# Designs tried in a protein design chat: VHH binders against G2/M phase-specific E3 ubiquitin-protein ligase (G2E3). Part 27

Target 1, 328 residues: G2/M phase-specific E3 ubiquitin-protein ligase (G2E3), of Homo sapiens (Human) (q7l622r371to698)
Amino acid sequence: IWNSALDAFRNRNFNPSYAIEVAYVIENDNFGSEHPGSKQEFLSLLMQHLENSSLFEGSLSKNLSLNSQALKENLYYEAGKMLAISLVHGGPSPGFFSKTLFNCLVYGPENTQPILDDVSDFDVAQIIIRINTATTVADLKSIINECYNYLELIGCLRLITTLSDKYMLVKDILGYHVIQRVHTPFESFKQGLKTLGVLEKIQAYPEAFCSILCHKPESLSAKILSELFTVHTLPDVKALGFWNSYLQAVEDGKSTTTMEDILIFATGCSSIPPAGFKPTPSIECLHVDFPVGNKCNNCLAIPITNTYKEFQENMDFTIRNTLRLEKE
Short names: E, the ipSAE of ESMFold2; O, the ipSAE of OpenDDE; V2, 0.75 times the mean of E and O plus 0.25 times the DockQ between their complexes.

## First folded at step 14 (VHH; framework vhh_gefurulimab)

Design t4 (from t1 with G54S; at its last look DockQ between E and O 0.77; V2 from the best seeds 0.72)
Fold by OpenDDE, look of step 14:
Structure t4 (fold): chain B 328 residues (1-328), chain A 124 residues (1-124)
Amino acid sequence: as target 1 above (328 residues)
Amino acid sequence: EVQLVESGGGLVKPGGSLRLSCAASGFTFSSYAAAWFRQAPGKEREFVSAISRSGYTIYADSVKGRFTISRDNAKNSLYLQMNSLRAEDTAVYYCAASPDLLYDWLTESEYDYWGQGTLVTVSS
């Protein structure tokens, strides 16, 4: 997905303002048959890849990494561009930015103060912790001597005269490690985000974009999914009742299936994109034994069964197995 | 309303163990750094341990190797496992939280929310 995306986005004929079309190539088909794919699914997978890529570092939230190869390949720019395109074209909320990264984008690196949690390198974190926990000038000096080479390398050596100097030292180390060290990656990434004017919008509406970029989406509820999927065809009243009951059961933890699983099954996304789904998600009742998810049109076909138990079992079985296979 | 409620305090013999809990409510605890402080009779309140949002831990030298701080974000809870307790560990233990803990983890003023405390008495 990543390589395909890179190739596509780097293509001279690529226009980020144009609609994105996704097609899957069947590897075993001698005829090169293509199947239409879900745009939002593609973008979701792309964002997930990006989050877990070597371009970012961190556990809970992510900052930009320093990767020389990635810089040479201009991948930070591409990542920014991909994010911008995803946001505009109906991709999911990334939600993995650290507050520090976000603040750097909105307010500038010079106005951003990183914290310990921004440090993914355990050794560096421990140095900072040790410095922070020093209780005497003598202790502080001892710690500095122990990590002398590191401090010298990063240009953070300073004369210690009082214990309070430890705060400035910590600030300097954090500043270097989190912000200054990744200056070039950041500038490239920022340039990529300018695609389609996304960076400008981020800067103009920081509160709205903070929720999108720095926070994982809210948990889906039975109510949210019930409202999200609209019934367009003659509904089977019984089946719809079972559907609602099923959603409630899932919410209550009475099923092995999650709300996110249901959404992924139907749309290819684990969360509602900030731009919404296109087309609007829908439910149809079919005389089938097992549900059918059509990610291309965001349509969930639910089975018409005689009993709720059968309905639930068929739903759980199909959703679980489908998702499992897709992860493999 | 933001609230931190400590529990688990009590009387314990030297060398014994105790586990303190702090339940947070009224705010998103997972977005906060948290800490334990203690105040012995007639002494100033002192830093014991802290834990960042991502799980970095800090300990005072006096408790290092004996105490373990942990958190459960799903339960909005902070814990302090105290082992090998000493008489000098006798104090009221306070839970604290901070949204933006920057450079000084040991200073009380850096923490915005505080509990009422729980008494730990170590005596033979």
Scores: ipSAE 0.772, ipTM 0.916, lowest interface PAE 0.6, mean pLDDT 94
Fold by ESMFold2, look of step 14:
Structure t4 (fold): chain B 328 residues (1-328), chain A 124 residues (1-124)
Amino acid sequence: as target 1 above (328 residues)
Amino acid sequence: EVQLVESGGGLVKPGGSLRLSCAASGFTFSSYAAAWFRQAPGKEREFVSAISRSGYTIYADSVKGRFTISRDNAKNSLYLQMNSLRAEDTAVYYCAASPDLLYDWLTESEYDYWGQGTLVTVSS
């Protein structure tokens, strides 16, 4: 069942029944001992699938969507469960939650105030912008009259006597759209996240889990990757020098290869898991023509070349073409 | 050191165009909302335009349809394209940034970081 689910992910033919069943096996068995590289690849694909699923909405960071069929199929609960299992079993940082979703989980929806960037519906965002940008009571009343049916529908219609009343109106619209609209999906997702006590841990250690769950502008750096990979063999000083120069060139944008590309090539993951990699990533210098990534043991073999130019050309060529084939 | 530096100001005739730039350094610009304010001689600083982290744009009524705000996160830069300039647009233009746009986008106290300004003079 496992191999069928993984093949479906690789062919972009996602099957929720297989994914749910595999997550159950991971929860109840010592799966990682038999299939270490496959577990990490599955958890990485699962997190990517969840982020891009119809259960979540948003372009920058994700909030829950209202999907009535998914709710009937208990998929919000299963998503929370899958995420909890992934975290406990050393899966990659999900890194896609909005701060609003995270704060709802930690501090409660009643203690959380959404912002404009939480709104993915352009028409709703424009209503909020128009209301908040009004500079006179007359203009505000005119805007409210134009939006009367919408405001009545969501229960946000209110008497306007001063211009400052717009701030409470904006707060109410944001609260409805981002929080109240998805109350039932949120409670279901939260119940799934209680699996293995994960929700309790998130609530107990909010700073640590914010760094794991929430979308961040940060990306991998040359320093982070240099420190991540342990040198396994006696160093070839020249090859290791080229490796460090290559990382700096990638960081400086002097290559089309990204830090994420290098990490995927070596480990199969696009981000560093919060519990770290098992086994610990390593680098070795080999007399090979082109680099080799062994995702099963997180090992990167770099070539020994006479010049940096040859080193960079061989790294870029192999990484680019390997990742291209994996995408197609 | 956090720094916002405006450029592109100058003298222009009525009906002309200018493009203002704001270069950001010392913080991750892409994680911030950004705005333009202006201050005419002897007047209070007033809101011109803002852009949220996700790209929603906001304009004062006096500039809507004539000005266009944009950002280039790869260059850590904010822009203001000003068309159909009028004498009333004469002011020092300031770049501002805040981690998010909460409730009072028009008020300068909602913005954490400010530039030194660039002078735009519209005169015939």
Scores: ipSAE 0.646, ipTM 0.875, lowest interface PAE 1.5, mean pLDDT 83
ESMFold2 (binder alone), look of step 14: mean pLDDT 85; pTM 0.866

Design t5 (from t1 with T107D; at its last look DockQ between E and O 0.45; V2 from the best seeds 0.64)
Fold by OpenDDE, look of step 14:
Structure t5 (fold): chain B 328 residues (1-328), chain A 124 residues (1-124)
Amino acid sequence: as target 1 above (328 residues)
Amino acid sequence: EVQLVESGGGLVKPGGSLRLSCAASGFTFSSYAAAWFRQAPGKEREFVSAISRGGYTIYADSVKGRFTISRDNAKNSLYLQMNSLRAEDTAVYYCAASPDLLYDWLDESEYDYWGQGTLVTVSS
């Protein structure tokens, strides 16, 4: 996904304003047959890859990393561009930005104060913790002596005269490690985000974009999914009843399937994109034994069964197995 | 209303163990750093331990190696496992939370929310 995206986005003929078309190539097909793919699924996978890539660091939320090879390959720019394109073209909420990264984008690095949680390097974090926990000037000096080489390397050595000097020292270390160290990656990433004017929008509407970039989407509910999937064809009343009951059961934890699983099965996304789904998600009642998800048109075909038990079993079985296979 | 409620305090013999709990309500606990403070009779309140949102832990030297701070965000709870208790550990223990903890984890003023405390008595 990543390499394909890079190749596509770097293509001379690529225009970020144009609609994204996705096709899957069947590996075992000697004829090179292509199947249409879901744009939002592609973008979801791309965002997931990006989040877990070496361009970012952190456990819960992510800051930019310093990777020399990535810089040489201009990957930070590409990442920013990808994010911008994804947001505009109906990709999911990334939700993995640290508040610090976000604040740097909106308010500038000079106006951003990183915190301990922004440090993914355990050793650096421990140094900061040790400095922070010093209770005497003597202790503080001792700690500084122990980590002298590191502090010297990063240019954070200072004269310690009072215990309160530990605060400035911590601030300086955090400033360097989280912000200054990754200055070049950040600038490149920021340039990428300018694609389609996304950075400007982020800066103009920080509250809205904070929710999108820094927070995972809200948990899906039975109500949300029920409203999201609209019935367009002659509905089977019984089947629709089972569908609603199933959603409630899933919400109540009575199924091994999650709401996110259902959404992924139908749309390729685990959350509702900020731009919404296109086309609008729909439910179809079909005389089939097992549900069918069409990610390209966001259509979930549900089975018409005689009993709810059968319905639930077939839904759970199909969704779970399908997702499992896709992850492999 | 924001509330922190400590529990688990009591009488314990020297060398014994105790586990304190703090239940948070009225706010998104997972978005906060949390800490334990204690106040012994006739003494000032002192820092015991803190845990960041990301799970970094910090300990006072007096409790290092004996106490363990942990959190369960799903339960909106903070814990303090106290082992090898000493007479000098006798105090009222307070739970605290901070939304914007930056550089001074030991400073009481950095914490916005406080519990009422739970008494821990270590005596033979």
Scores: ipSAE 0.783, ipTM 0.920, lowest interface PAE 0.6, mean pLDDT 93
Fold by ESMFold2, look of step 14:
Structure t5 (fold): chain B 328 residues (1-328), chain A 124 residues (1-124)
Amino acid sequence: as target 1 above (328 residues)
Amino acid sequence: EVQLVESGGGLVKPGGSLRLSCAASGFTFSSYAAAWFRQAPGKEREFVSAISRGGYTIYADSVKGRFTISRDNAKNSLYLQMNSLRAEDTAVYYCAASPDLLYDWLDESEYDYWGQGTLVTVSS
């Protein structure tokens, strides 16, 4: 079924980067005993392209954009199809959906409540902020008058009699901007996700797919990572103390390294799988200059150093450089 | 342990400036929205300012144009720059955090974590 999906990609007028990616996959298929990494590399590049495309908007996590040209070219459907095929073939976790987009797919748009951070248009966000921050009916009515033309255009004018009426007005504006505005793109994208039964699987297993599809707020903590790794039988108390202090420093923002960076370095994964890791993650203390991440065994080797400063410098240096090289 | 620690309070003359800081620890600060509240003597705690996870800033009308909220996720820190201070700004200022700013960011019950507060006194 992979070859059929690849042929579907080839018949699409996408862009120069897509054509280059397909050609790269073809060349790798014709060379020696290449491991599955060639397929993984193609799918990774495809997901990056998709995330950064004009089909999506948002800086933290992504919602669908309204792109009339993309609708004419059926690109929302193709994006859903590409995502579905990538998931079936073991592609990387996309990890860029907003919770709002995910909930629309699983529970339906009418059962989903957008939030302020779903709005990427600064002017629209400011209207919402002004309305919801009003503390008197007079102030609320003044704000509504200032944005009357916008509210009329989107069909959200409401009679205001009490201050609490602002909450329904904000809900209406959010509902229009985030959901109703992009209804046609969303339905097209959803139809593409039905490819190979993927949408049905997402709806059947929402917790598992949320961890794969959604942009994670930084949910990893020093406590979670500290408890994740099993200590080997020959622990070094000083090095483990530095390790726990390092995790706390990362959590406190005293390092440029993130909790996610540490997890990727040790395991290759950006999140903890629902079923856990196999093999179980472990940590060992070694007389080495720099940490080592063994992603095959989920093992992290940490350096034994005389000072915490040396420990942190070596951890930060190695993790940042290793992940940078893997991204290139 | 989860901790929010305010600092930077003090005595200042009317028209003066102060910068409040809030250091977060024990959780991933970048995953949270954050806010400042204040409580004047004998009054209920009231909303001052908030910043969403995505960086949108929100101000109570009483402080808009005088106060500036900001955050530094790398330092797990929230800031409040207070300019043109008035006597009515005298209060204990609290740092608060929530996973998301929903519709009710003025409502203190929407925030999971709170600091112990820092006193700001505006007096001649």
Scores: ipSAE 0.631, ipTM 0.859, lowest interface PAE 1.3, mean pLDDT 81
ESMFold2 (binder alone), look of step 14: mean pLDDT 85; pTM 0.867

Design t6 (from t1 with L102M; at its last look DockQ between E and O 0.68; V2 from the best seeds 0.73)
Fold by OpenDDE, look of step 14:
Structure t6 (fold): chain B 328 residues (1-328), chain A 124 residues (1-124)
Amino acid sequence: as target 1 above (328 residues)
Amino acid sequence: EVQLVESGGGLVKPGGSLRLSCAASGFTFSSYAAAWFRQAPGKEREFVSAISRGGYTIYADSVKGRFTISRDNAKNSLYLQMNSLRAEDTAVYYCAASPDLMYDWLTESEYDYWGQGTLVTVSS
C-alpha cells in the first residue's frame, strides 16, 4: 500500500485534487485482472501504515521521528501530503497525533511545550525522571555528572546553583529531544500538509482538527450504526429486526464481533470518516446464507434467516473470518 | 463533579504489604497524570509516586524499590502497591491528578484534583 501510494502520488500526472481511483491486481491472474477497490479502505490502510511507520514515534500518541534515510527520500513531505489528501478525499480520522505535534503545527514549535510523555526513548525519559526527582543540589549535580556526555551532546549543560534549576534543565532537554531534534522532519511534514490547503485549515480551525488528528474516534454504538446504514430496497421486516437485535448484542458484548468489525466489513473503515461515506452506507436484505460486504459502495447485504440465532451465527462467522483473512 | 476516592488503608505490621486504590469519577482519568502523596502526623505532605498518561513512573527515594504505582484507565483507577512497609511509612495517603503536569511532578501545586486520603498505619 505504501509503495503503491508513493509511486502514484509522485507520478507527474498525479493531481491531488482529482478523484482517487483504487484497483486491486490479482497476483495469480495471468491476465492482470483488476478489481475495483474502495477508496476509503485504501486511505484507511495508508493512514494505519503512516501511524505505524518509522516516520513517527511514541506509544499512545505519535510525534515525528528523526530518520536520516526517510529525510533523504523526502518521506516526511510525502507523509504530510498523503495525510492532507486523505483528509480531503474522505479518509479516516488519523487520531494518532500527539498534542505536542498538533500544537507545533498550529501554534509553532516556539510556542509549544513538550511533556515527558512525548519522549519515546526510554533512556532519555529516565534521565529526565532522575533530574526531576532530585531533592538536593548535590543530588542534581551528581545526576548531571552521570549523564554529562549526553547533556553536552545536546547542548543542555548549564550551571546549577539551586534545586529549581532542574526545571529549566528538564524543559531544555524536552525542548531539544521532542522539538528541535526533529526540526527538519517537521518542516518537511508541514510542507506536505500544505497540499490542498489542509495546513491552513488546520490552523484556522484548530479545535475541529484536534479532535480529528489527536483523538481516536468515538466508539461506535448500535444507534450510530443503525442510523448510518440506510435501507434502500424492499426491506424484509424480520431480517431488519434481526439486524437491530444483532447490533444491540454486539454493543452489549454478547458477540465476538465488534462494531468496528461490522463497519470494516461493509466499508473498509473502522471509523466514520470526517467527510462521511460516499456513497451513503446501505443495508439490503438478500436471500443468502451469509452476509456480503461491498466496500466499494458501502453496502451490507444481510441474510434472511428463519431464526435470530442463525442470523447471529452467520454474521459473526462471516465477519470474523473475512477480517481475519484480510489481515493475513 | 470531579472526585478522587482513596481506599485500602489500614493497620499493617512492619515488613507487610498493602495495596491502595484510588477511584476517579467526573472526569476522563486517562487524560490525566496521577500521583500519590502522603502526610505523616506532624509532618508536611510529601510526594510518594506519580504516573504519567503514557505510563512513565516516578518515585521518591524513600519508597523506591518498595512501592509500585500503576493505573487502570478502563476502571478510572490508580493503585499503589506498598511492600516492605516501615514505621516511617505511616501516614495519610492522598491520590492526586493533573491535566497539565509538565516539568515538576513532585510539587503539590501542580495537581488540581485531590482525594480525602486513606490512613496507613505501620505498627508492631
Scores: ipSAE 0.794, ipTM 0.927, lowest interface PAE 0.6, mean pLDDT 93
Fold by ESMFold2, look of step 14:
Structure t6 (fold): chain B 328 residues (1-328), chain A 124 residues (1-124)
Amino acid sequence: as target 1 above (328 residues)
Amino acid sequence: EVQLVESGGGLVKPGGSLRLSCAASGFTFSSYAAAWFRQAPGKEREFVSAISRGGYTIYADSVKGRFTISRDNAKNSLYLQMNSLRAEDTAVYYCAASPDLMYDWLTESEYDYWGQGTLVTVSS
């Protein structure tokens, strides 16, 4: 991965078309000679930029947005292509898809039932909540009358004779907002995912690909990180003890540093790639005041200190400042 | 094993406030939607409030403006802040959880896990 690509991604604002163009060049790159671990860092940044781009919407997990300019510029296709290329090149788990988006890709939109959390538009979500929380037919009819123009616009006006009719109405609103509204973006994104046969593989092995594409609960723990790093130097038992205590303190919420921050500091990645790290992550104890992260070698050097308090302060300070500077 | 344990119930005078807690264990709480139901003596259990995985809040009309549902995923906990309590709020309050809020979040059968309940009594 060349230095100019990394410089572009470190800019303040993500540009989806620029990131997709750079990832195309990486597909044709025969060597990662200057920064052995920088391919993983680049792909991690690419996935982060895609997740946070205007092509996706949602707070917990992502569905496609309707962005007419991006569709005109073919950016949904390029996003699907970039995701496919990242997966083939051993990139980190994207981990941001809603189950709804994933199920649409694997089983088809006609076999997928959206849910309330797929709706990121607060006003639409409130309409759904009001309709589905109604307990009388009179109340339901009143709500529908208040929302008449919206329901007419989206083609979801229905005859209401019983209270249970609200369930079909909610299903129709969800189907329009989450699926029909973004049909053209979805088909374009799907076409991009066909790159290198990736969509076919996703559809053939849905359980495996759900584990890498879909949003998950907390994926990093103190146990996982402690097991991830191999100790290759003659250890300082006290420093390793502080390291394990630090991981537990981070897991317990006793530090502003996160498990993700530690992983980024040591490897440049926010998640563990499906194929694992190459080179294998390692930890060593150094006679230094502050920790060092060597992202090219996935190596974390921890400081030897007299107290745990000093250890935690030096870890938190260095990790926070390093990640802050990399954002600026 | 999966557990939901309610606490914070008790006696309170009309117009008073009470805060219920529900501690979750045996599963990743952040992956679940959660709800409060209540059952007054001689009545069916009824929906009080829900919070989706993504943070949308839902309230029965009888408690809107008085009750506030919230969650703390780091502590695996669900809360119900109850203000301006009335005699009709007297009930056993139950915590419930489901992976997602589906189409019928008012219905008990939509929830996979249930707590044992905590009694709230507003002075007669």
Scores: ipSAE 0.691, ipTM 0.891, lowest interface PAE 1.2, mean pLDDT 82
ESMFold2 (binder alone), look of step 14: mean pLDDT 84; pTM 0.865

## First folded at step 16 (VHH; framework vhh_gefurulimab)

Design aa1 (from t3 with L102F; at its last look DockQ between E and O 0.59; V2 from the best seeds 0.67)
Fold by OpenDDE, look of step 16:
Structure aa1 (fold): chain B 328 residues (1-328), chain A 124 residues (1-124)
Amino acid sequence: as target 1 above (328 residues)
Amino acid sequence: EVQLVESGGGLVKPGGSLRLSCAASGRTFSSYAAAWFRQAPGKEREFVSAISRGGYTIYADSVKGRFTISRDNAKNSLYLQMNSLRAEDTAVYYCAASPDLFYDWLTESEYDYWGQGTLVTVSS
């Protein structure tokens, strides 16, 4: 997905303002048959790949990494561009930016204060912790001597005269490690985000975009999914009742299936995109034994069963197995 | 706002163990760095341990190797496992939280929310 996306987005004929079309090529088809794919699914997978890529670092939230090869290949720019395109074309909320990264984008690196949690390197974090926890000048000097080579390398060596000097030292280390070290990646990434004017919008509406870029989406509820999926023509009243009961059961933890699983099965997304779904999600009642998810049109066909138990079992079985197979 | 309530304090013999708990209510506890402080009779409040949102832990030298700070975000709780307790560990222990900790984790003023404290007495 990543390589395909890179090739597509780097193509001279690519226009980021145009609608994105996704097609899957069937392997072993002598005719080169293509099947339509879900745009939002593609973008979801792309964002997931991006989050877990070597371009970012961190556990809970992510900062930009320093990767020389990635810089040579201009991947930080591409990542920014991809993110911008995803946001505009109905991709999911990334939600993985650190506040520090976000603040750098909005307010500038010079106006951003990193914190310890921005440090993904355990050894560097420990150095900072040790410096911060020093209780005497002698202790502080000892610690500095122990990590002398590192401090010298990053240009943070300073004369220690008082214990309070540890604060400046920590500030300097954080500043270097989190911000200055990744200056080039940041500038490239930022340039990519200018695609379709997204960076400008981020800067103009920081509160709105903070929720999208720095926070995970809200948990899905039975109510949310019930309202999200509209009923198609000729509904089966009993089946719809079972559907609502099922959503409630899932919410209550009475099923091994999650709300996210249901959404993925139907749309290819684990969360509702900020731009919403296109087309709007829908439910169909079909005389089938097992549900059918159509990610291209965001349609969930639910089975018509005689009992709720059968309904739940069939739903759980199909959703779980389908998702399992897709992950393989 | 976040409310913090400590529990688990009590009387323990030297060499014994005790586990303190801090229950957070209000906002999601996972959004805060948290810490334990203690105040012995006639002494100033002192830093004991802290844990960042990301899980970095910090300990005072006096408790290093004996105390373990941990958090359960699902339960909105902070814990302090205290082993090998000493008489000098006798104090009121306070839970504290801050949305943002930058450079000084050991300073009381860096924490915005505080519990009422729980008494730990180590005596033979």
Scores: ipSAE 0.773, ipTM 0.915, lowest interface PAE 0.6, mean pLDDT 93
Fold by ESMFold2, look of step 16:
Structure aa1 (fold): chain B 328 residues (1-328), chain A 124 residues (1-124)
Amino acid sequence: as target 1 above (328 residues)
Amino acid sequence: EVQLVESGGGLVKPGGSLRLSCAASGRTFSSYAAAWFRQAPGKEREFVSAISRGGYTIYADSVKGRFTISRDNAKNSLYLQMNSLRAEDTAVYYCAASPDLFYDWLTESEYDYWGQGTLVTVSS
């Protein structure tokens, strides 16, 4: 079932029912340890598909969306369940939760304050921006009159007597849009996340799980990747030098390739799992014109070239086009 | 922490253009909302523009339509394209950063990190 699911994900034929079946097998599989590289790749692809699914919204980090059809099909529950199973079975750090979603899970929605970037609806964000940037009571009242029907609909209409009243209005709009609007999806997702006791563990150890679940401020670095990959003896010391120079160039923004692209190419994962990769990532030099990523063994074969320019060109070309094909 | 360094200021005639840059040192600039403030001689520092981590842009009414804020997280840089400059735009321009834009992005106290400033002079 592993190979079949992997082929479906690679061909961008994500089937929720199929993913649910595979997650059930993983949950109950006493023998899942026999194929750690393949399982790791499946769980990474699953997390990527969940992150980019219609169940989540946001460009930087994710909050739950309001999708009434998905709610009818119980997909929020199944997403929570799949995430819980992935965590228990050594899956990669999901790393896509907003801090707001995380805080709702750990401390409760009533104890969580959303921010502007939690709002993915441009029109709602513009209303919040206009209200909060008002500098006079007259401007604030004018904006509220323009938005009167919206504010009445969401239950946030209030009397304005001072300019500082805008802060409570903004707080209420954020609370409605980010939290109250998606209450039912959130409760369903939360119930799924209780699978194998995962939600309770998250709530008991918030520091550790924040680092695993939440979108991190820091990107992968040249130092992190150079230390991650075990270097096998290479036939050409020059190739190692080019590899290190390439990582630095990617970190410096001198390539369209990102550190995440390199990691995905070599391992299938966009982030480093909390327990590390199994098998341990490695780099080797092969007599090939273009790099090769062996995601089953987390091995990156780098090309032997005469110049760094050739090295960078071959790396960028292959990684960019391989990842494009896998996403399309 | 983050260190902010502004550049691109100078003397320009009314109606002219300048582009200000703010270089952030550190790998964490993508984790910050960023803003431009300015302080004219004899006046209080005032809000000019902000950009959230997610890319929402905010402008003071006095610069809306003339100034454009942008950022390049890969280069750890914030930009302010200033067009149709007026004499009243003369000020020291400051780059600022904060982890989030909450409720009061117009107020200096909501920003944790500040640059040294770069002088823009618009003179006939």
Scores: ipSAE 0.627, ipTM 0.865, lowest interface PAE 1.4, mean pLDDT 82
ESMFold2 (binder alone), look of step 16: mean pLDDT 83; pTM 0.854

